# Designs tried in a protein design chat: VH-VL binders against Rho GTPase-activating protein 6 (ARHGAP6). Part 5

Target 1, 202 residues: Rho GTPase-activating protein 6 (ARHGAP6), of Homo sapiens (Human) (o43182r401to602)
Amino acid sequence: LSLNPIYRQVPRLVDSCCQHLEKHGLQTVGIFRVGSSKKRVRQLREEFDRGIDVSLEEEHSVHDVAALLKEFLRDMPDPLLTRELYTAFINTLLLEPEEQLGTLQLLIYLLPPCNCDTLHRLLQFLSIVARHADDNISKDGQEVTGNKMTSLNLATIFGPNLLHKQKSSDKEFSVQSSARAEESTAIIAVVQKMIENYEALF

## First folded at step 7 (VH-VL; framework fv_guselkumab)

Design s45 (from t7 with heavy chain W108A Y111I)
Fold by ESMFold2-Fast, scan of step 7:
Structure s45 (fold): chain C 202 residues (1-202), chain A 122 residues (1-122), chain B 111 residues (1-111)
Amino acid sequence: as target 1 above (202 residues)
Amino acid sequence: EVQLVQSGAEVKKPGESLKISCKGSGYSFTNYWIGWVRQMPGKGLEWMGIIYPGDSYTRYSPSFQGQVTISADKSISTAYLQWSSLKASDTAMYYCARTPYDEYSSYAFDIWGQGTLVTVSS
Amino acid sequence: QSVLTQPPSVSGAPGQRVTISCTGSSSNIGAGYDVHWYQQLPGTAPKLLIYGNSNRPSGVPDRFSGSKSGTSASLAITGLQSEDEADYYCQSYDSSLSAYVFGGGTKLTVL
């Protein structure tokens, strides 16, 4: 795991991916949902793992960079939100609405410092992506296509990678069906709330 | 030129096993995914599954999970589709096709094999 | 049941314009996944005709064009010719199924 010296306790890979996608990916329809080159993502991951000063340029595919970020979060030995706090995070949904954000903020500050800083950077990025989801009409009457990734879409993709009970060693996330659908709904709801209310949490 | 060449037509009985092939040439086989698509007689196209030959990672359509096995041998640039026990309902044309991207891909299948006709009857 | 809906048939006379629709939902076309179009001539494998909503591969005449709006896509063929008689399929990706999905296909008859 490589730490970013500018942002102290944020992995360099996470900040580099977020910067690239903020600059080049905000108008990319289906960002994080459309495919990537498995080989190119693997090569980029190896370069970051070796501590090479990787410069993500304009010619690097938005989809490859998005997949690299997802893969990094998926492959963390302990999920970013930690297994220890799993039950506490999902139980925030049982609280009165007025108490939910305050409790989430407290749980975030219970995270290890590097997890807290990394989550802060990630949620900032995801909130920006979500703000560019809708189609917009520019002042000159041209339609600017949104990326179509709402906070719910992003929570659906990132939720299971940020908060889960079991470690997966397979390239597939799960070979199980049903039973966990209701459990995944709680995880997604918590992450969606964090994306939508990012400014109140930090 | 870039091409995918599939094995010849097969006539089988219910309960028999079968393995058909798709050989790539004219490109770096391990840099592209290979998908399998079924077309039943007089019907439309159905995606069955996909493989990345570089590491044999596979994904299946929910309708085909457990019904077939997709594999690849990168040393001979060949992908395979296999049945352990054929059914009459497996009678169809089977196509392989390549695509450059993997997860949640919306990218096109740009090169297709000529198809392998599989007939399963008693 | 097809996840992407196409009319089963369409017809036109030589020189005319025809349009083939492809109707999806919020989990596929509406989610921002690109739409691709394939032409299948009788007795042959499908061939890529349009990729990424509106792009033509080398060798595809400019008479073929694609567009996308909301949860739907459309293939337009102008200046119809007898050799255009074929089955046409749209294809996208569906996030709820985690699967590539094809439309049911449209048979084009050139009168």
Scores: ipSAE 0.008, ipTM 0.452, lowest interface PAE 9.4, mean pLDDT 83

Design s47 (from t7 with heavy chain W108P)
Fold by ESMFold2-Fast, scan of step 7:
Structure s47 (fold): chain C 202 residues (1-202), chain A 122 residues (1-122), chain B 111 residues (1-111)
Amino acid sequence: as target 1 above (202 residues)
Amino acid sequence: EVQLVQSGAEVKKPGESLKISCKGSGYSFTNYWIGWVRQMPGKGLEWMGIIYPGDSYTRYSPSFQGQVTISADKSISTAYLQWSSLKASDTAMYYCARTPYDEYSSYPFDYWGQGTLVTVSS
Amino acid sequence: QSVLTQPPSVSGAPGQRVTISCTGSSSNIGAGYDVHWYQQLPGTAPKLLIYGNSNRPSGVPDRFSGSKSGTSASLAITGLQSEDEADYYCQSYDSSLSAYVFGGGTKLTVL
């Protein structure tokens, strides 16, 4: 795991991807939704994994860098929010609204330091992406295309990659399928709340 | 002004090859996917496939896999739909449309070409 | 058959409200995929009317609105006008097919 010298507890890949996308990707329509070159993404991932000092340049495709970040989070041995805290995170939705954010903040503080710092960096980045979702008009009257990625869209993409439950081997397919649908809805709601309330959580 | 301009109507015989085009303008062509949609006379819309012009990655509907080839030339902001051997059942209006593509959340086809009518008859 | 089910036709008088349904399943609308609506005027290409379940593109009047509930979505048109006479299509994504899916289309007649 290579840590960024500036953010010592955040993986270099995560911080590098976030920095690149903040600089070059905020007006990219469908960021994280549009496909990437699987070959180029694999090559970049291998370079980071080998500990090569990789600098993401302007020439690197926004979509390749977005896919790299998503794939890294998906492939973590333990999800960023951890399997141990899965039930606790999902159960925040059962609390009264005024208790939900305080409980989420406490759960985030129970994460390992690396996970907590990485989540902080990621949520900061995702909240910036969501702020650029809508089309807007610049001071000189030019229309600036928004990226079309709302907090809900981002939660739909990142939620299942940040928090998931291990499969139960003894359940029938139909029961498992129903449970997965309900699980995804809850995870997405939790992550959306984190993105929208990022400033209150840290 | 975002525009997708398609090539003109075609009249062909069964067994002939055909390649129709869709030229994008007024936006960054490599930042959007181009999808192809078929509409048979008096029928609804059918998605055929999609291409990302930035690296020419393509994906097809199972119904159209092997039936058509989708390609793009990003240097002239043009996408293509091609048949090696046309059949009478290929008679339809063909639309190109741009979209972000994602398997987790669908995005709309936000701008459409005017359509290319393809008639295949003996 | 269409993966998303729409009524083949709907009709209304000028000034009235009409609703067009779009019924899906757990692999598309029920899985949380957004629903988009297109208007196809006679002899023209489809045009995006509603995106992301309920959002209107610039230039679409507020008398057009979309909603989603469970495995279904609906398009509502209030203050019906003669120029609304068109075919309307819903569209989403189906995870089991790994494909964009369209509804069968609804022909709106303004009486």
Scores: ipSAE 0.013, ipTM 0.467, lowest interface PAE 8.3, mean pLDDT 83

Design s5 (from t7 with heavy chain T99R)
Fold by ESMFold2-Fast, scan of step 7:
Structure s5 (fold): chain C 202 residues (1-202), chain A 122 residues (1-122), chain B 111 residues (1-111)
Amino acid sequence: as target 1 above (202 residues)
Amino acid sequence: EVQLVQSGAEVKKPGESLKISCKGSGYSFTNYWIGWVRQMPGKGLEWMGIIYPGDSYTRYSPSFQGQVTISADKSISTAYLQWSSLKASDTAMYYCARRPYDEYSSYWFDYWGQGTLVTVSS
Amino acid sequence: QSVLTQPPSVSGAPGQRVTISCTGSSSNIGAGYDVHWYQQLPGTAPKLLIYGNSNRPSGVPDRFSGSKSGTSASLAITGLQSEDEADYYCQSYDSSLSAYVFGGGTKLTVL
């Protein structure tokens, strides 16, 4: 078992994935963008769903753990940022720049406590990933390869999974429209701001 | 209908630069990956790299990193493959191909361009 | 050499069944990554024939089927027809290379 005193209300799967990726995935080029094993991800998801005490070890593929985290967030019955606050979040971009972060902070605190704690944990993790995007040199003089995942790249991946309008199962064939494209751009921009400024939001 | 249309054949000399194109139509260009695949005369398919036009995120095959540049202009739904200095060994058919967004092991190319033949000779 | 291994050629008579193998390793097919198949008719671009191990795109006849087991996959073509004469490529993803990988291709000759 692993407990996190700060993020006690965070789903075990989310915290476990973030911990594993922080230890083993920060130098993985294309983390969240490259292949995973559908079979292994399915097995891991089922084990977490059954309440099995899952310990994500070094031998677990970074790409499988990354896919597991994305799938969990995508498949939440209500998106992490909630459908109720969807319009409020995207409309934050219409405010003056100096008012945007304060408004985002207020919207985040309107989230259910478990959503707020989960978002805090996730944004902290994504900020760490983005911080390791560029190549760097360690204290021992070794060259450390960056993961090449900027805050924009991460927002593009996670944005649609954190905030979206529900589509009826009866309407699987949505015509792509200019309005929907603009909404996608808006949510990506909102999530990017949250990643870049997470310390100011909590 | 979904369509990928590539630029026409090129005949170049070693040392020259080249930029070839792949224009997507019939779908949301920014919501799909575009990959580039090389096929040398009489040989098999080699993946070169891939781009997500929505944010211009690119990845390259280890064999092609630093040898080519992949880019996209989403305002005209066009992806590009570029060489700064061509070599005779770059003579090949180059295909662009669309990949659906899927985060599992289902990374396939569902629609392909007709190919651009690049001949590099003196 | 290709990361995925295919026989360079296979042949059959009209109406017969042929199978094309695709052999990988623990970092690709053995790691659980799906296998996809492409058909390249002479002088044309590749066309998606099978995706996700065994699924057929719209317009692909049910004579074409795919399967996967362990570190290998196979493409089966039943009721072989002259228009099936083509090069066939398997494709997967390799976690060690972080790359899309293709087989070397198999030339199918219909006798």
Scores: ipSAE 0.006, ipTM 0.554, lowest interface PAE 9.1, mean pLDDT 84

Design s61 (from t7 with light chain Y33W)
Fold by ESMFold2-Fast, scan of step 7:
Structure s61 (fold): chain C 202 residues (1-202), chain A 122 residues (1-122), chain B 111 residues (1-111)
Amino acid sequence: as target 1 above (202 residues)
Amino acid sequence: EVQLVQSGAEVKKPGESLKISCKGSGYSFTNYWIGWVRQMPGKGLEWMGIIYPGDSYTRYSPSFQGQVTISADKSISTAYLQWSSLKASDTAMYYCARTPYDEYSSYWFDYWGQGTLVTVSS
Amino acid sequence: QSVLTQPPSVSGAPGQRVTISCTGSSSNIGAGWDVHWYQQLPGTAPKLLIYGNSNRPSGVPDRFSGSKSGTSASLAITGLQSEDEADYYCQSYDSSLSAYVFGGGTKLTVL
């Protein structure tokens, strides 16, 4: 017996964006990498923030919806994986390979319920996106272009937005680029492992 | 401080292979995109493709998909543009250009290499 | 033809104002994608002049300005100087092509 628990405590914006992108964005080359309209993203964010019953339809740009999801995750007061568990998540990489996944699962269970459910929804979505990275042939013989976004590519984009030690100003980010690059490598490795193994983590 | 330095001019025959380079310096190479832009003699600018050196993700213009290969070696902060078999129509100036990461805007090219002139003739 | 349409040339006298148009469609500028502008002096690489419709990089004088409305954008140059003689390119993104697109370029002559 398995119910879909992810719809229960997941922010509406997150679930709405994931649903739209699963329906319209899986064949979009460079999803999450191609630029969006700042104006349209701000308008959509304001509508969700005001509690308006926003319906994301096919006329909404895949790139705008992708940017909206990233912005929401970036702007969380506490990152989705939390500052409190930052060091613990990063330190899983120092464990024996056979112990890493089990420890990661335990850290996920230590997250607040809303964060855990939101992470589950997000990782399931990212796993589906990664699954559509390569070109393939449809059942009627047509070539279907893949989105070219592997789990590594998605971890590179989402990692820093899900797990960071402390929010930095643009100035501090710029001057600390080298230190952040090394920290980002660890963060990306953790998030990539989560995307690739999400079924074992929940 | 930020610089993109491209390899020197090339003179080739149709059917030959070629690989040109673009070396970044003065910034974190793996944190910015590198795009390639073609300018045929007396013509305008054409976007060919783009790469993120941090994870080697590449995306091509539909007009250039399958015609060229874009790659990067982050250990030496260098991006590459490669042809397996050159045509006379590949005669052009080729520019590399850096694109900042901006989650909410169309990407723009903030720093450009000096260009590599490729001449393909018999 | 170019996806973004620019006049092939424009001219003005020193001190005058000139405007260079960039006309797109519903799949690019009309879809809300930002417009960026590049200046290419003779024999040199392009240089970023305006990004995000109206923003100037450090070192670009305020006599260069950009604007966007509907499916079109424009670059305005006030107080025209001889060193402004160059080719100017607009650039945006096209959703239907899934590609960055450049205008055909405009040659500015300072008379």
Scores: ipSAE 0.007, ipTM 0.534, lowest interface PAE 8.7, mean pLDDT 84

Design s63 (from t7 with heavy chain N31D S56D)
Fold by ESMFold2-Fast, scan of step 7:
Structure s63 (fold): chain C 202 residues (1-202), chain A 122 residues (1-122), chain B 111 residues (1-111)
Amino acid sequence: as target 1 above (202 residues)
Amino acid sequence: EVQLVQSGAEVKKPGESLKISCKGSGYSFTDYWIGWVRQMPGKGLEWMGIIYPGDDYTRYSPSFQGQVTISADKSISTAYLQWSSLKASDTAMYYCARTPYDEYSSYWFDYWGQGTLVTVSS
Amino acid sequence: QSVLTQPPSVSGAPGQRVTISCTGSSSNIGAGYDVHWYQQLPGTAPKLLIYGNSNRPSGVPDRFSGSKSGTSASLAITGLQSEDEADYYCQSYDSSLSAYVFGGGTKLTVL
């Protein structure tokens, strides 16, 4: 897969995690919500941070790789969708339904090139995960269990990591005791719409 | 102040259905997981499952999968634990407890309900 | 047996130090998952005592401390008081079971 030379590449960690999860995690029930090893995730993160040529093999836990991806996005100094565009993204929900996707596309193009490319890669991956949420029947007639992660479930997990006003506290607290439900609902709705409509946005 | 208030004690016969509740207040209900924990008389704590009320995602302990249903109604900040057909072995104290949304599955239960005693005769 | 093993009971006199062990395996504590501790006073709901191996919630005295090493964790109580008489539970996550797991519990008797 060739990237336009003018644009910055997707971070190696993000693309590597997405590739691994697309190959090994699409039928994993509870992907992104079931246990990972903090120790193993930290070790993998350090290897990527040091520029080691990390190859994620099939023996690497789906849950560890999923947690690594979430931690990377959460720990970005500026969220992937940026603090600058926070209000603009949230306010797309106030527009007429026919105008919402066009405005989201414009906001995405206002992102720095590396943020735009990274978001495209991430949304493509999340849309694939969501397509495998429900149980289905394979070509040979066998029932295949879905991963149970709908676009809403994924937006609930990724939304606060992609778009937030204030950086989360460190190891003491995962969620602020005074978290704002209304803002969380809006963030989740925006990200859900992006997952469901990623093809129209890029 | 954060509070989890559970429904009152229940006395049931084997084969009956039951639904008990846990109402959260003093915090954003949809931003925290609610877990259910069983304690049989004179015995230890057993994790049954958790639900994230924001999107109704539910995770069960393998030993409780298919035995109970966990649900939530975010409009009234209430989580539920339900049995379709009770057994005498379901006699226990049932606790609900709040846990933060966490990526490492390092969930801890920071606030607990007072418990609902369920007695299933014979 | 539980996947996290605690001694069924421990005892001490007022002012003494007691420790309660929580022994796991490579699929839980040994895999790097955090250990949390709960105190259950007679006739009451459990209360969070230690989270994330060694952190104390607001209101928990510094007489209570947690640690972990290898596949095991420990809760230490110094300056033992009669009010500490309770059941204590450790809790972690087990990757092989894909479940949050509690230890069997330890009854602390203050003599």
Scores: ipSAE 0.021, ipTM 0.610, lowest interface PAE 6.6, mean pLDDT 85

Design s64 (from t7 with heavy chain N31L Y32F)
Fold by ESMFold2-Fast, scan of step 7:
Structure s64 (fold): chain C 202 residues (1-202), chain A 122 residues (1-122), chain B 111 residues (1-111)
Amino acid sequence: as target 1 above (202 residues)
Amino acid sequence: EVQLVQSGAEVKKPGESLKISCKGSGYSFTLFWIGWVRQMPGKGLEWMGIIYPGDSYTRYSPSFQGQVTISADKSISTAYLQWSSLKASDTAMYYCARTPYDEYSSYWFDYWGQGTLVTVSS
Amino acid sequence: QSVLTQPPSVSGAPGQRVTISCTGSSSNIGAGYDVHWYQQLPGTAPKLLIYGNSNRPSGVPDRFSGSKSGTSASLAITGLQSEDEADYYCQSYDSSLSAYVFGGGTKLTVL
């Protein structure tokens, strides 16, 4: 992760993507699950990597910005929750329910400051997305479509990108084993709990 | 071996309800999406929708939103496609197909069921 | 009409090369979405032939190849055989429709 020890601990790409999606993506059905333009995502990633002062505007596709965020998190050399704490995070599921949140809070505190701040920003954003999952009735009595992305849906998408032991090839079809299925289920459960309880964790 | 096995052919009258099934085996059912594709007699393939069985998240093609319901029961590794009221225009071969999740690509369907023929006539 | 345009039919003699085009627009192939190809033999379910523009699944002969450029994609079949008689479908994603889209299909006849 890039660090700014003065007043920016979160990578610019992460904060910019979260801001854009909070403004333009909260009503987008299937946000993070619909495909993106690989060409446009690569161009945006290269612009951020070159240190260009990128301004993500309304014209930028919600799906491209969502893909950019996921790709950045997936491609981190060490996952956001770190390989060092992988077993500790997964093992919180073995604790009594009333002990799980306290232990998660302690594990988050053990993260490097940049990782902790980035996780806080990301969980805040994901909790806002989840809050807009369901359809609602407007003041005028009309139905406003929700994005359909619950905390479980988001944990399913982000979990493997935030906490993993190995990286899969993007060009080869991977046949998943039962062991990998169990591992993914545990990761998803931990991340879902963090999304649902982010205010208690920071 | 990865297999998707669909329920048998159906002959129905307009206005009747119907639920057809697609059972997966030979892989971790909850970690792959299941899509439904319609092929009208002598016509091409039409994507209807997809479901992620792990959390039952469902997406529909705009052409099929509100016309059908896709669901899954992960305890028996089975996905479903259902109609509340069939029309003659629903006469078609219906395929289920598995799709791997790949963030950098649109979904592709790697394994297909054998198809369920649905005939709706008075 | 289909969002992805394919010729309704193509033909060739055994041993020849045929190419099947899949023409899209700026909202699908032109937006960078991958193109996948399926083969449907008479009376059978479709089978994945090419995924991710140019990748072959295990068991698909190297006579089949895919490519993508601009708003279009192509499936090339070399060394054409009688067993290749089938319908071929391209598939991608369309951002304006928020939907996975199939081409109209191409019937390949081996003369």
Scores: ipSAE 0.006, ipTM 0.570, lowest interface PAE 9.2, mean pLDDT 84

Design s7 (from t7 with heavy chain T99H P100G)
Fold by ESMFold2-Fast, scan of step 7:
Structure s7 (fold): chain C 202 residues (1-202), chain A 122 residues (1-122), chain B 111 residues (1-111)
Amino acid sequence: as target 1 above (202 residues)
Amino acid sequence: EVQLVQSGAEVKKPGESLKISCKGSGYSFTNYWIGWVRQMPGKGLEWMGIIYPGDSYTRYSPSFQGQVTISADKSISTAYLQWSSLKASDTAMYYCARHGYDEYSSYWFDYWGQGTLVTVSS
Amino acid sequence: QSVLTQPPSVSGAPGQRVTISCTGSSSNIGAGYDVHWYQQLPGTAPKLLIYGNSNRPSGVPDRFSGSKSGTSASLAITGLQSEDEADYYCQSYDSSLSAYVFGGGTKLTVL
């Protein structure tokens, strides 16, 4: 059973990257943290920009595909969760715990349909990645290496790319302040909550 | 080391076809995108489109889609820009340029050809 | 016409500092796309001056620097010299057009 019917308006790049990483990347230690080939990622990005027939096969590096997905989300003109709803999303943390998920669900409903579908696809993927974080022993005694990427780790990487007041590629000159650190913590907490509770949000 | 050498100036009449060239040397031609940029007399730079010579994938600026054809022949390390029917408004300097490094952005041009002046007059 | 706006001209005296602005919108610089700068000397092809907002290619003197903030970018030239007289172009990517875009160009005159 294909999950695609739930995602009517998801960019091909996002769905293709998620499919590839679900098939080949779930046991990759440090997925999204380990380096990629910038040249190969740029070439893949420009191929997808045409919107026609890019097939991500087993030979494509997990790290290149992971970087492609992260960079696509980072480079969106308006963040996936939108600048308009930025304050509303972070303010959900100020609500009583029992009200937080219902409010997040309403905010997600207010997103443009393509953003909502894309977020749903992404959160499902990230939830699957997080479930494979720890080392496991299968029923037959086979050791399976975990990817070491918890929901917190994934929220730390994706949070700032999904929700921010103003996008900037000038990360080298970022002025760190206690206020910015507090904002980053809030963004990460919101995204972590969405990853952990995606089934309740859609 | 890295060079892009363009074909010489052209003088044409409206309605004529034209194909100008850009030959790369000093690097692996199939591993870098080639872009075309127009500069009308006394005006600024306009991106027209790009090609990846390794698989001949092309992408055009919306303003130039259907006006020109970009192609490449990797056996002779040459990219082309072609018009089926020239207009007086096509009078401009045309530059080819190579995309980038291992540095992050593929959206910048690191080496430029010397330019091909195309004059279209009746 | 241009989606990135630059002043048509700037001027300065030898040894002084000038700044050339490049103003975009939410679909290009404001969306986080990098800004690159090109120098075009009279009668020559453009030459890459700054890439990735603030990086210099080998051979470009440190008198040239780039910065980006919000929906705008700036090229700063310190210690102006006569050979700096040229046209300067900013360039980024616009997601709404799916196209590389250039600013209209700024003519720098060294007095």
Scores: ipSAE 0.006, ipTM 0.437, lowest interface PAE 15.5, mean pLDDT 83

Design s8 (from t7 with heavy chain T99L P100G)
Fold by ESMFold2-Fast, scan of step 7:
Structure s8 (fold): chain C 202 residues (1-202), chain A 122 residues (1-122), chain B 111 residues (1-111)
Amino acid sequence: as target 1 above (202 residues)
Amino acid sequence: EVQLVQSGAEVKKPGESLKISCKGSGYSFTNYWIGWVRQMPGKGLEWMGIIYPGDSYTRYSPSFQGQVTISADKSISTAYLQWSSLKASDTAMYYCARLGYDEYSSYWFDYWGQGTLVTVSS
Amino acid sequence: QSVLTQPPSVSGAPGQRVTISCTGSSSNIGAGYDVHWYQQLPGTAPKLLIYGNSNRPSGVPDRFSGSKSGTSASLAITGLQSEDEADYYCQSYDSSLSAYVFGGGTKLTVL
């Protein structure tokens, strides 16, 4: 009869990346869409994997940190939203609009505690990014350039990395088919709804 | 088999509008970026911009921002490049290409259309 | 002006080895961004030859190889054949411009 505290924690890499991007990346046009340095991303991933407590500082590229976060989520052994709940999540789109959010909340609470906490942290971050998509005026009256990343843009990037039926090999590009495209469309719609309604889900 | 098929050659006068197309087949059109590349006669390749058809998000080269419009219609797996008012300096071969990618957001042009020759003269 | 510098031409005889350089800066190749290579046969669209510095797509012979060091990359072609006559372009990403950038191109002539 064991209790395992490790399932109650957000992975350090995820929280560190979100903190860095919230501090330095909210005004970065095309965040998550622009190229990164593979060498620097691999080095950072290795340091986190070895359990080294490395601080992501101002000199770390926003694009490298964004790529690191994406890669971590893509490479999870079981997707963040889990294979077990795959059909249940996409089937929320078949419900009446008024029932969709309540069902999503129930599915989120069926996730393992670590997955639920990690999803909470990630959706909080993505909601903040989406809120900074348009040009805005700061608290001190200064004009601030938006990052141009809407909830749809972010769902398009993160959706397939958070929910997929079968993980592809690290060496192989998945064969892209019409069926996979249809699945991606449903996943994107579900994730977009979660980003847009984050406050109602948690 | 992955294919990108572009619209035919165009002969236009300065000041005219133009919209050329690039139709993808043999893959999931909404899951890959499509880029546009210009090649002026006897010159090299110039990146103009890219679009992600799944949500129509666009990125333009600084040299082409405001000079052209890139769009896509995912219902017919087609991307477009459009000019509101052509100039003689727009005379070039225009290629569309799909962007392959890896987990670190490195992108390369893995499949190319055959090209659309645009000639702008009086 | 091209951000990535290539020699305008290179030549060799059948069976020989040639190398085509691609010189960048700290904002592109020097920042660790990958280099990709394209082959453009006369009158045709470009074709992907090398991606991710050194990887070959299916159907590209191992006579073609890529490498990267510091702010530069190189394409090596061994065992030259007449059908290798083409223009070759390197491509990377430049963080200062937030743009995908191509080299000026190198015309390979097989004697």
Scores: ipSAE 0.007, ipTM 0.514, lowest interface PAE 10.7, mean pLDDT 83

